# Designs tried in a protein design chat: VHH binders against Mucin-5B (MUC5B). Part 18

Target 1, 189 residues: Mucin-5B (MUC5B), of Homo sapiens (Human) (q9hc84r5073to5261)
Amino acid sequence: CICSMWGGSHYSTFDGTSYTFRGNCTYVLMREIHARFGNLSLYLDNHYCTASATAAAARCPRALSIHYKSMDIVLTVTMVHGKEEGLILFDQIPVSSGFSKNGVLVSVLGTTTMRVDIPALGVSVTFNGQVFQARLPYSLFHNNTEGQCGTCTNNQRDDCLQRDGTTAASCKDMAKTWLVPDSRKDGCW
Key: E = the ipSAE of ESMFold2; O = the ipSAE of OpenDDE; V2 = 0.75 times the mean of E and O plus 0.25 times the DockQ between their complexes.

## First folded at step 13 (VHH; framework vhh_6fv0_2)

Design p2 (from m4 with F105W; at its last fold request DockQ between E and O 0.59; V2 from the best seeds 0.45)
Fold by OpenDDE, fold request of step 15:
Structure p2 (fold): chain B 189 residues (1-189), chain A 119 residues (1-119)
Amino acid sequence: as target 1 above (189 residues)
Amino acid sequence: QVQLQESGGGLVQPGGSLRLSCAASGFTFSTYWMYWVRQAPEKGLEWVSVISGYGGSTYYADSVKGRFTVSRDNAKNTLYLQMNSLKPEDAAQYYCAKEFDSGEWEDYRGQGTQVTVSS
């Protein structure tokens, strides 16, 4: 099962359904329906504004968050001396490429492509601030995923699973239901 | 208003090459990541390549990696896609797209240019 997103608005679900969704908030990309393998979940924050972001910063970057067991990994892109660089936070602590903890491996390819591997699960997640891709083994995660990445069932008819457990007529409509409420963000309540 | 205009498409034989161009206006070109995307008949949108604002970072879909090269000239507000070793499966309508910030899909892409690969 492979899910992808580009430009922050174009999605391809685990089963290959393509759709466009425009969101300005944080959304659930994927989570386990039943916690089986560390309660894995992925989130996309479309406006990851850090306290250090000066008003001069034209835009807040996107951030991809990975939750696995008790671990929290954030992948984002920051400007360093006018150049974009990947920033990986492991449990709120910046870490370098090659860092590993409790079966999770993080790496940076080039300057901005960040990768998270969970070898025990065969899980791979990549993010460069623009393009997201998650690879989950069907053998482990089939029939047990929900979110904007949809279901992992090899059936596109059921991809648009909403938060309330119903299937939407379109995945665009489904995508809205996966909003993560955040009172700190305008319009994200 | 964002304006994007693709050009350079055409008919080529397998193994041939094309160079696409995209003229941009109506926004600060250098501040946006730019995409090449394509849509084949009866298929969904597929991202092909993306390039950062100043061209320091480039990325490619697995299907085109090693064959396509994205570049940009910010002084000319122009995006390019060099396509080498073209395959029949590369045939599609190719669109230049600005990184999304507002509006509809049609608001931040061009009209597209057709690429056909046939013997």
Scores: ipSAE 0.283, ipTM 0.654, lowest interface PAE 1.9, mean pLDDT 92
Fold by ESMFold2, fold request of step 15:
Structure p2 (fold): chain B 189 residues (1-189), chain A 119 residues (1-119)
Amino acid sequence: as target 1 above (189 residues)
Amino acid sequence: QVQLQESGGGLVQPGGSLRLSCAASGFTFSTYWMYWVRQAPEKGLEWVSVISGYGGSTYYADSVKGRFTVSRDNAKNTLYLQMNSLKPEDAAQYYCAKEFDSGEWEDYRGQGTQVTVSS
């Protein structure tokens, strides 16, 4: 099961359904329906503004967040001395490529491509601020995913599962239901 | 206003090579991520590669990894795609595109250049 996004708006679900959705909020890409594997959850914050940024800032990077057990991993891209670089925050603390804790491995490929592996689950996630890919084994996550990445059932007919448990006619309609409310962002509630 | 002009497409046999170019103007080229995106007949849009503004960090779709190389020359405001070991599946209209936060992607891409792979 592979989910991907490019350009901030072009998605392919775990079962291969393509759709377009653009939002400026944080959305659930994937979460476990039943918390069997450490309550794995993936979020995309489409307008991740760091400290000293204004709410009106037009150019904030995207951030991919991974919640697993009690860990919170944020992947984003920043400017360091005028160059784009990947930034990985592990429980709010910047970490370097090769960091490992509680069965989670993080790495940076080149300067901006960030990768998180959870080997016990066969899970891998890559993100460079523009494109992400998340890979989950069907054998472990079958019938247990929901979010903008859809279901992992090898059946595209049930891919557009909305937050209320119903299936939408289109995945664009489904995708907007996965908004994470955030009163600090205009229109994200 | 964003202006992008692709060139370098053409007819090539399987296993051949082409080099695409994209001339950019109307924006600060060096500060934006740039994409190559393609559209085959009967298919939707497929991203091919992306490159960061200053740092030159690249990322490729699995279908082209190891065969295609994206690069940029910020002094010349030009984006490049070196395509080697071309396959029939690579035949498509290839677009150069600038990253954007709002609007339609058609406002941030060029007219495209056609790549045809046949014997």
Scores: ipSAE 0.533, ipTM 0.786, lowest interface PAE 2.0, mean pLDDT 86
ESMFold2, look of step 13: ipSAE 0.465; ipTM 0.755
ESMFold2 (binder alone), look of step 13: mean pLDDT 80; pTM 0.805
OpenDDE, look of step 13: ipSAE 0.267; ipTM 0.650
ESMFold2, fold request of step 15: ipSAE 0.524, 0.498; ipTM 0.785, 0.769
ESMFold2 (binder alone), fold request of step 15: mean pLDDT 82, 82, 82; pTM 0.825, 0.827, 0.828
OpenDDE, fold request of step 15: ipSAE 0.125, 0.152; ipTM 0.564, 0.582

Design p3 (from m4 with F100Y; at its last look DockQ between E and O 0.32; V2 from the best seeds 0.00; counts 0 for: pae O 5.4 > 2, framework grips)
Fold by OpenDDE, look of step 13:
Structure p3 (fold): chain B 189 residues (1-189), chain A 119 residues (1-119)
Amino acid sequence: as target 1 above (189 residues)
Amino acid sequence: QVQLQESGGGLVQPGGSLRLSCAASGFTFSTYWMYWVRQAPEKGLEWVSVISGYGGSTYYADSVKGRFTVSRDNAKNTLYLQMNSLKPEDAAQYYCAKEYDSGEFEDYRGQGTQVTVSS
């Protein structure tokens, strides 16, 4: 099961359904329906802007959060001396490429492509601020995922599963239901 | 309105090369990240390459890394994709796309150009 997002708005679900969605809040990309393998969950914050202005007026940095067991990994891109660099926070602590803890491996390829591997689960997640990709083994996660990445069932008919357990007519309509409420962010409830 | 027009597609043999172009208008070209995406028959849309507004950052899908090169000429409002060492699996309709703001995705891509790879 492979889920991807590019441009911050274009999604391909685990089962290959493509749709477009744009939001300014944090959304559930995927989570386990039943916690079986560390209660894995992925979130995308579509408005992770720092105090400094970015060179591109029409975009803000995004942050991908990975929750696994009691660990929290945040992948984001920051500007350092006018250049984009990957920033990985492991339990709120900046870590370098090659860091590993409790079965989780993090790495940076090049300057901005960040990778998180969970070898025991065969899980890999990549993010470079523009493109996200998550690979989950079907053997472990099939029929046990929900979120904007949909279900991992090899059936596109059930990809548009909403938070309330119902299936939307479109995955675009489904996507907004996976908003993570945050009273600290305007319009994110 | 946003207008994008792809060109440069065609028929090539495996191992051959093509250079795609995308003419852009209707928006401030240099301020937007631009994308190449492709769609093969009976497959979903696949991202191929991304380039930042001023070309300082480029990204490639693993399937094309080392073979494709994205570039842009902001003075000409043109996006390029140099495709080398083409494989049969690269055959698809190729689209250039503007970074999404609002509306429908179809409003932010061109009509596409067909790439066929066959011996």
Scores: ipSAE 0.021, ipTM 0.429, lowest interface PAE 5.4, mean pLDDT 89
Fold by ESMFold2, look of step 13:
Structure p3 (fold): chain B 189 residues (1-189), chain A 119 residues (1-119)
Amino acid sequence: as target 1 above (189 residues)
Amino acid sequence: QVQLQESGGGLVQPGGSLRLSCAASGFTFSTYWMYWVRQAPEKGLEWVSVISGYGGSTYYADSVKGRFTVSRDNAKNTLYLQMNSLKPEDAAQYYCAKEYDSGEFEDYRGQGTQVTVSS
């Protein structure tokens, strides 16, 4: 099962359904329906502003958030010496390539490609600030994913599963329902 | 007034090469990530490569990795795609695109340039 997004709006679900969704909030990309594997969850924050940045800033980078067991990993891009670089926060602490803790491996390839591996689950997630890809083995996650990445069922007809448990006619309509409320962001509640 | 103009497409044999160019104006080119994307007949839009603004970091879809090279000249506001070892599967309309900004209401692409790969 592979889910991907590029350009902030172009999604391909775990079962291969392509759709476009434009949102400026934080959304659930994937979470386990039944918490079997450390309660794995993926979120995309489309407007991740650093500390001291104003809420009216014209541009903020995207951030990918990974929750696994009690760990929170944030992948985003920042400016260092006038260049874009990957920034990985592990439990709110910046870490470098090669960091590992509690079965989670973090690496940076080149300048901005950030990768998180959870070998016990065969899970890998990559994000470079513009494109993400999440790979989950079908054998472990079949029938147990929900979110903007859809279901991992080898059946595209059930990919557009909404938060209320119903299937939408289009995945664009489904994607709206996976909003994470955030009162700090106008219109994200 | 964002304007993007692609050029350099054409007809090429399998295994051949083409170099695409994209002239940009109406925005601060050097501060934006830029994409090459493509669309084959009756298919959806597919990203091909992306390049970061100031740092020049480059990324490629698996289908083109090792064969295509994206680059930019920020002094000339120009984006490039060098396409080598072309396959029939690469035939498509190719577009350059500016990254989507939070708060922008338009999808900024050029008109595209056609790449055709046939014997």
Scores: ipSAE 0.395, ipTM 0.713, lowest interface PAE 3.0, mean pLDDT 84
ESMFold2 (binder alone), look of step 13: mean pLDDT 79; pTM 0.801

Design p4 (from m4 with S57N; at its last look DockQ between E and O 0.01; V2 from the best seeds 0.00; counts 0 for: pae O 10.8 > 2, placed apart)
Fold by ESMFold2, look of step 13:
Structure p4 (fold): chain B 189 residues (1-189), chain A 119 residues (1-119)
Amino acid sequence: as target 1 above (189 residues)
Amino acid sequence: QVQLQESGGGLVQPGGSLRLSCAASGFTFSTYWMYWVRQAPEKGLEWVSVISGYGGNTYYADSVKGRFTVSRDNAKNTLYLQMNSLKPEDAAQYYCAKEFDSGEFEDYRGQGTQVTVSS
């Protein structure tokens, strides 16, 4: 099962359904329906505004968040010495390529491509600020995923599964139901 | 008003090369990630490559890695795609696109330029 997004608005679900969604909030990309594997969850924050001293307030980068067991990993792109560079926060602490803790491996390929591996689950996630890809093995996650990435069922009929358990006519309509409420952001509640 | 204009398409034999250009205006070109995307007949829009604003970080779809090279000239507000070793499956309408910024109401792309690969 492979889910991807490119361009900030173009999604392909685990089962291969393509759709466009132009959300400006944080959304659930994937979470386990039944918590069997450390309650794995993936989120995309489309407007990740750090409280940094020089944040570009009109535009903020995207951040991909991975929640696994008690760990929180944030992948985003920031400006370092006037150039784009990947930033990985592991439990809110910046880490570098090769960092490993509690079965989670972090690596950087090039300057902005960030990769997280969870070998016990066969899970890999890559993100460069513009394109993400999440690979989950069908054998472990079939019928146990929900979110903007849809179901992992090898069946596109159920891909646009909304938060309330019903199937939407379009995955664009489904995608907005996966909003993560955030009162700190306009219109994200 | 964001404006994007592609050029450089044409008819090429398999194994040939083309260089596409995209003239950009109406936004601060150097601060945005820029895409090349394409659409073949009866297919959806697919991304081909992306390049960062300042750092020149480049990424490619697997289908074009090693054959295509994206570049930009921020002084000329121009995006380029060098396409080598062209295959029939590369035939498509090619567009340059500005990254979607979550504060925007639409995706911005040009009118496109046609690439045809005859066999």
Scores: ipSAE 0.524, ipTM 0.778, lowest interface PAE 2.1, mean pLDDT 86
Fold by OpenDDE, look of step 13:
Structure p4 (fold): chain B 189 residues (1-189), chain A 119 residues (1-119)
Amino acid sequence: as target 1 above (189 residues)
Amino acid sequence: QVQLQESGGGLVQPGGSLRLSCAASGFTFSTYWMYWVRQAPEKGLEWVSVISGYGGNTYYADSVKGRFTVSRDNAKNTLYLQMNSLKPEDAAQYYCAKEFDSGEFEDYRGQGTQVTVSS
């Protein structure tokens, strides 16, 4: 099961359904319905756009958050000496490429492409600020995912699964339901 | 054009109850999360409650949990807020709002309804 986002708003679900969605808040990309493998969850956070001069632009810095067991990993892009660089926060601590802890491996390819691997689960996540890809083995995660990445069922008919367990007419409509309410973010309640 | 019209506000005593309504038009109501927000004088905008499109999920600010209940009737394109056990600090202009798409937040809320709580 491979889920991807590109162009800042174009999504392809685990089962291959494509749709466009643009939001200014934090959204659940995927989470385990039942916590079987560390209660894995992925989030896309647009909050970092507000801290940038490009907040009003079509493209703005985003952060991808990975939650695995008790670990929180944030992937984002920052400006260093006028150049974009990947920034990886492991439990809120900046870490360098090659860092590993508790079966999680992080790396930076080139200058901005960040990668998180969980070898024991066959999970890999990449992010460069505008494009992400999440790979989950079907054998482990099938029929146990929900979020904007949809279900991992090899069935596109159930990809638009909303937070309340119902299926939306469109995955764009479904995507909205995965908003993470945050009163600290204007308009993201 | 998105149109929202709040009603039901008024003056109540502490401990009293009010039921706010919000009539919605100009968009497919059932496909959007709806919000209640409020603004007291000299205070910032505060979110109060949110409800999913089909009502399966509801959230409340800590300040109103256990006292307020959000609901919706999609057949009537109407959002509701039942406010019980009202407190003076609940006094505010209450707005209903559509989930954000683009532009300014003010484009997706109504004119508001005033709630006053006083003995």
Scores: ipSAE 0.000, ipTM 0.276, lowest interface PAE 10.8, mean pLDDT 90
ESMFold2 (binder alone), look of step 13: mean pLDDT 80; pTM 0.812

Design p5 (from n3 with S102Y T104S; at its last look DockQ between E and O 0.02; V2 from the best seeds 0.00; counts 0 for: pae E 3.0 > 2, placed apart)
Fold by OpenDDE, look of step 13:
Structure p5 (fold): chain B 189 residues (1-189), chain A 120 residues (1-120)
Amino acid sequence: as target 1 above (189 residues)
Amino acid sequence: QVQLQESGGGLVQPGGSLRLSCAASGFTFSTYWMYWVRQAPEKGLEWVSVISGYGGSTYYADSVKGRFTVSRDNAKNTLYLQMNSLKPEDAAQYYCAKEFPYGSEFEDYRGQGTQVTVSS
């Protein structure tokens, strides 16, 4: 099961359904319906603002968050000396490429492409600020995912599963239901 | 000080085999997960295999499953990677790495690497 987002608005679900969605909030890309493998979940924050004064003054880049067991990994892009670079926060601590903890590996390819691997699950997630891709083994995650990435069932008919458990007519309509409420952001509640 | 030294790399033909070793010192070897990672020219770092402290759990990248086997001898403070059925795409600098704490640099917790070349 491979889910992807590109161009800031183009999505392809685990089962290959393509749709366009433009949101400016945080959304659930995928989560386990039943917590079987560390309660894995992925989120995309379209306007990630760090507590840093520098970051707040410049811009709020997109950030991808990976939650696995008790670990929280954030992938985002920051400006360093006038150039974009990948920034990986592991439990809110900046870490370098090659960092590993408790079976999770993080790396940076080139300057901006960040990668998270969970070998025990065969899971890989990549993000460079513009393009997202999540690869989950069907054998482990089939029929146990929900979110903007769909259900991972090899059936496109059920891809547009909404938060309330119903299936939308389109995945575009489904996508907005996976909003993570945040009263700190206008229009995100 | 953490020290890791890889060995066993070399030139092999496609379909050949190599066995890499990693001698570890400067830390309690058995208490840490160990990793094999590789970097091919003009490519990024790629994890290859992971093994838990006592070897009870092993994991492999899809690209090497069924061909590579990771193991360790904690009495000898040594990590191994048996590589069978080698392919040209396996050619890379191979590093062993220790699981390391926050704020540390990856380079400080890997060896100098050993070169694997696969060519007919």
Scores: ipSAE 0.393, ipTM 0.754, lowest interface PAE 1.0, mean pLDDT 91
Fold by ESMFold2, look of step 13:
Structure p5 (fold): chain B 189 residues (1-189), chain A 120 residues (1-120)
Amino acid sequence: as target 1 above (189 residues)
Amino acid sequence: QVQLQESGGGLVQPGGSLRLSCAASGFTFSTYWMYWVRQAPEKGLEWVSVISGYGGSTYYADSVKGRFTVSRDNAKNTLYLQMNSLKPEDAAQYYCAKEFPYGSEFEDYRGQGTQVTVSS
């Protein structure tokens, strides 16, 4: 099962359904329906502001968040002297490529491509601020994923599963139901 | 006005190579991520590769990794895609695109495309 996004709005679900969704909030990409594997959850924050509210609000980068057990890993891109660089926050602390803790491995490929591996689950997530890919093994996650990445069922007909457990006619309609409320952002509650 | 012009497409045999170019104007080329995106007949848009502005960092779709190489020449405002070991499934209209703001349409930030045809 592979989910991806490019350009901030073009998604492909775990089962390969393509759709466009233009949300500027934080959304659930994937979470376990039944929390059996460390309560794995993936979020995309389309407007991640870590510093100044005014300038950051106008040009905040995207951030991908991974929650696993008690760990919170944030992947984002920053500008350092006019050059894009990946930034990985492990439990709110910046870490470097090669860091590992409690079964989670982080790495940076080149300067911007960040990768998180959870070998016990066969999970890998790659993100560079423009494109993400999340790979989950079907053997562990079949029938147990929900979010903007849809179901992992090898069946596209059930991909648009909404937060209330019903299937929408389009995944664009499904995707809006996965909003994570955030009162710090206009229109995101 | 952002202007992008793709070139270098054509007809090739399976296993052959092509090099696509994209001439850019109307924006500060070196500060933006650039995309190659393709569209086969009666199919949706499929991203192919992305490259960062000043950092030169690249990322590829799995379907092309190891066969395609994206590059840029910031002095010439030109984006390139070297395509090797071409397969029939690579046949598509290829677009270059500038990273675009939230709420924008891809069509406003791409060129007109260049056609790649692979004889099957």
Scores: ipSAE 0.420, ipTM 0.744, lowest interface PAE 3.0, mean pLDDT 85
ESMFold2 (binder alone), look of step 13: mean pLDDT 84; pTM 0.843

Design p6 (from m4 with K98R; at its last look DockQ between E and O 0.01; V2 from the best seeds 0.00; counts 0 for: pae O 9.9 > 2, placed apart)
Fold by OpenDDE, look of step 14:
Structure p6 (fold): chain B 189 residues (1-189), chain A 119 residues (1-119)
Amino acid sequence: as target 1 above (189 residues)
Amino acid sequence: QVQLQESGGGLVQPGGSLRLSCAASGFTFSTYWMYWVRQAPEKGLEWVSVISGYGGSTYYADSVKGRFTVSRDNAKNTLYLQMNSLKPEDAAQYYCAREFDSGEFEDYRGQGTQVTVSS
């Protein structure tokens, strides 16, 4: 099962359904319906701001968050000397390429392509600020995923599964239901 | 073993400046990313800044961006943090830490240096 997002708006579900969705909030890309393998979940924050109460970030890039077991991994991009670079936060601590902990491996290819691997699960996630891709083994995750990435069932008919468990007429309509409410962000409720 | 020793902390007024130093030993300094982190009373650990092995890449928390500057002198095995325009909320125990790939973060940091910001 491969899910992808291009340019922050073009999605391809685990089962290959393509749709366009443009959101400004944080959304559930994928989560396990039943926690079987560390309660894996992926989130896309379209405006990742780490500003303190007194400082406003000049730029809020997208961030992809990976939750696995008790670990939280954030992949985002930052500007360093006028160039974008990947920034990986592992449990809120920046880590370099090659970091590994509790079966999770992080790496950066080039300057911006970040990769998270969970070898025990055959899971790989990549993100470069604009393109997201998650690869999950069908053998482990089939019929046990929900979110904007769909259900991983090899059946496109059920890809548009909404948060309430019903299937939408379109995946675009489905996508908005996976909003993560955040009172700190205008319009994100 | 990894040894890190922070210095340069102290009491400053709001708007003041401090320069922290971190002396490193026990490892090839230039081959590791280095971190500044801080912990205020009754708060969790907060990362402040990160610098790559040769200083080509630097990262800052939004809370300190534009005010703090991380640098390093690999010839001296020393990490620096220039803190300008200090605010009361910057008051904390500041630690330097080496990147790690296993174990606990605390195992790769120093004892810290106290920064107090008060009028």
Scores: ipSAE 0.009, ipTM 0.260, lowest interface PAE 9.9, mean pLDDT 90
Fold by ESMFold2, look of step 13:
Structure p6 (fold): chain B 189 residues (1-189), chain A 119 residues (1-119)
Amino acid sequence: as target 1 above (189 residues)
Amino acid sequence: QVQLQESGGGLVQPGGSLRLSCAASGFTFSTYWMYWVRQAPEKGLEWVSVISGYGGSTYYADSVKGRFTVSRDNAKNTLYLQMNSLKPEDAAQYYCAREFDSGEFEDYRGQGTQVTVSS
């Protein structure tokens, strides 16, 4: 099962359904329906920054968040010495490539591509601020995923599972239901 | 105001090479991530490569890794895609695109250039 996003709005679900969706909030990309594997959850924070009048083209970076057991890993891109670089926050603490803790390995490939591996689950996640890919083995996660990445069932007809448990006619309609409420962000509650 | 113009497409044989170019204007080219995206007939858009603005950091779809190389010349406002070892599966309309916060992909891409691969 492979889920991907590019360009902030173009998604391919675990079962290969393509759709577009744009939101300025944090959304559930994937979470376990039943917490069999440490309650693995993936979120994408699209962030929208209010720009000043002189910097109206300023853009907030995207951040991918991974929750696993009691760990929270955030992947984002920041400017370091005038160049884009990956930034990995492990439980809110910046870590370098090669860091590992409690069965989670993080690395940076090149300058911006960040990778998180959870070898016990066969899970890998890559993100560079623009493109996201998550790989989950079907053998462990079949029938147990929900979110913007859809179901891992080898059946595209049930991919557009909404937060209320119903299947939408299109995955674009499904995707907006996976909003993570945040009263501090405009329109995100 | 974003203006992108792709060029360099054409007909090549399997195993051949092409270099695509994209001339950019209407925005500060060096500050934006740039994409190459392709679309085969009756198929959806497929991301091919992305390159960061200042650092030149690149990332590729698995289907093209090792065969395609994205690059940019910020002084010339130009994005490039070197395509080697072309396969029939690579035949598509290729678009140069800028990252965007709102609106539609079609507002941030060029008109595209056609790549055809056949014997």
Scores: ipSAE 0.642, ipTM 0.835, lowest interface PAE 1.6, mean pLDDT 86
ESMFold2 (binder alone), look of step 13: mean pLDDT 79; pTM 0.807
OpenDDE, look of step 13: ipSAE 0.000; ipTM 0.271
ESMFold2, look of step 14: ipSAE 0.394; ipTM 0.711
ESMFold2 (binder alone), look of step 14: mean pLDDT 80; pTM 0.817

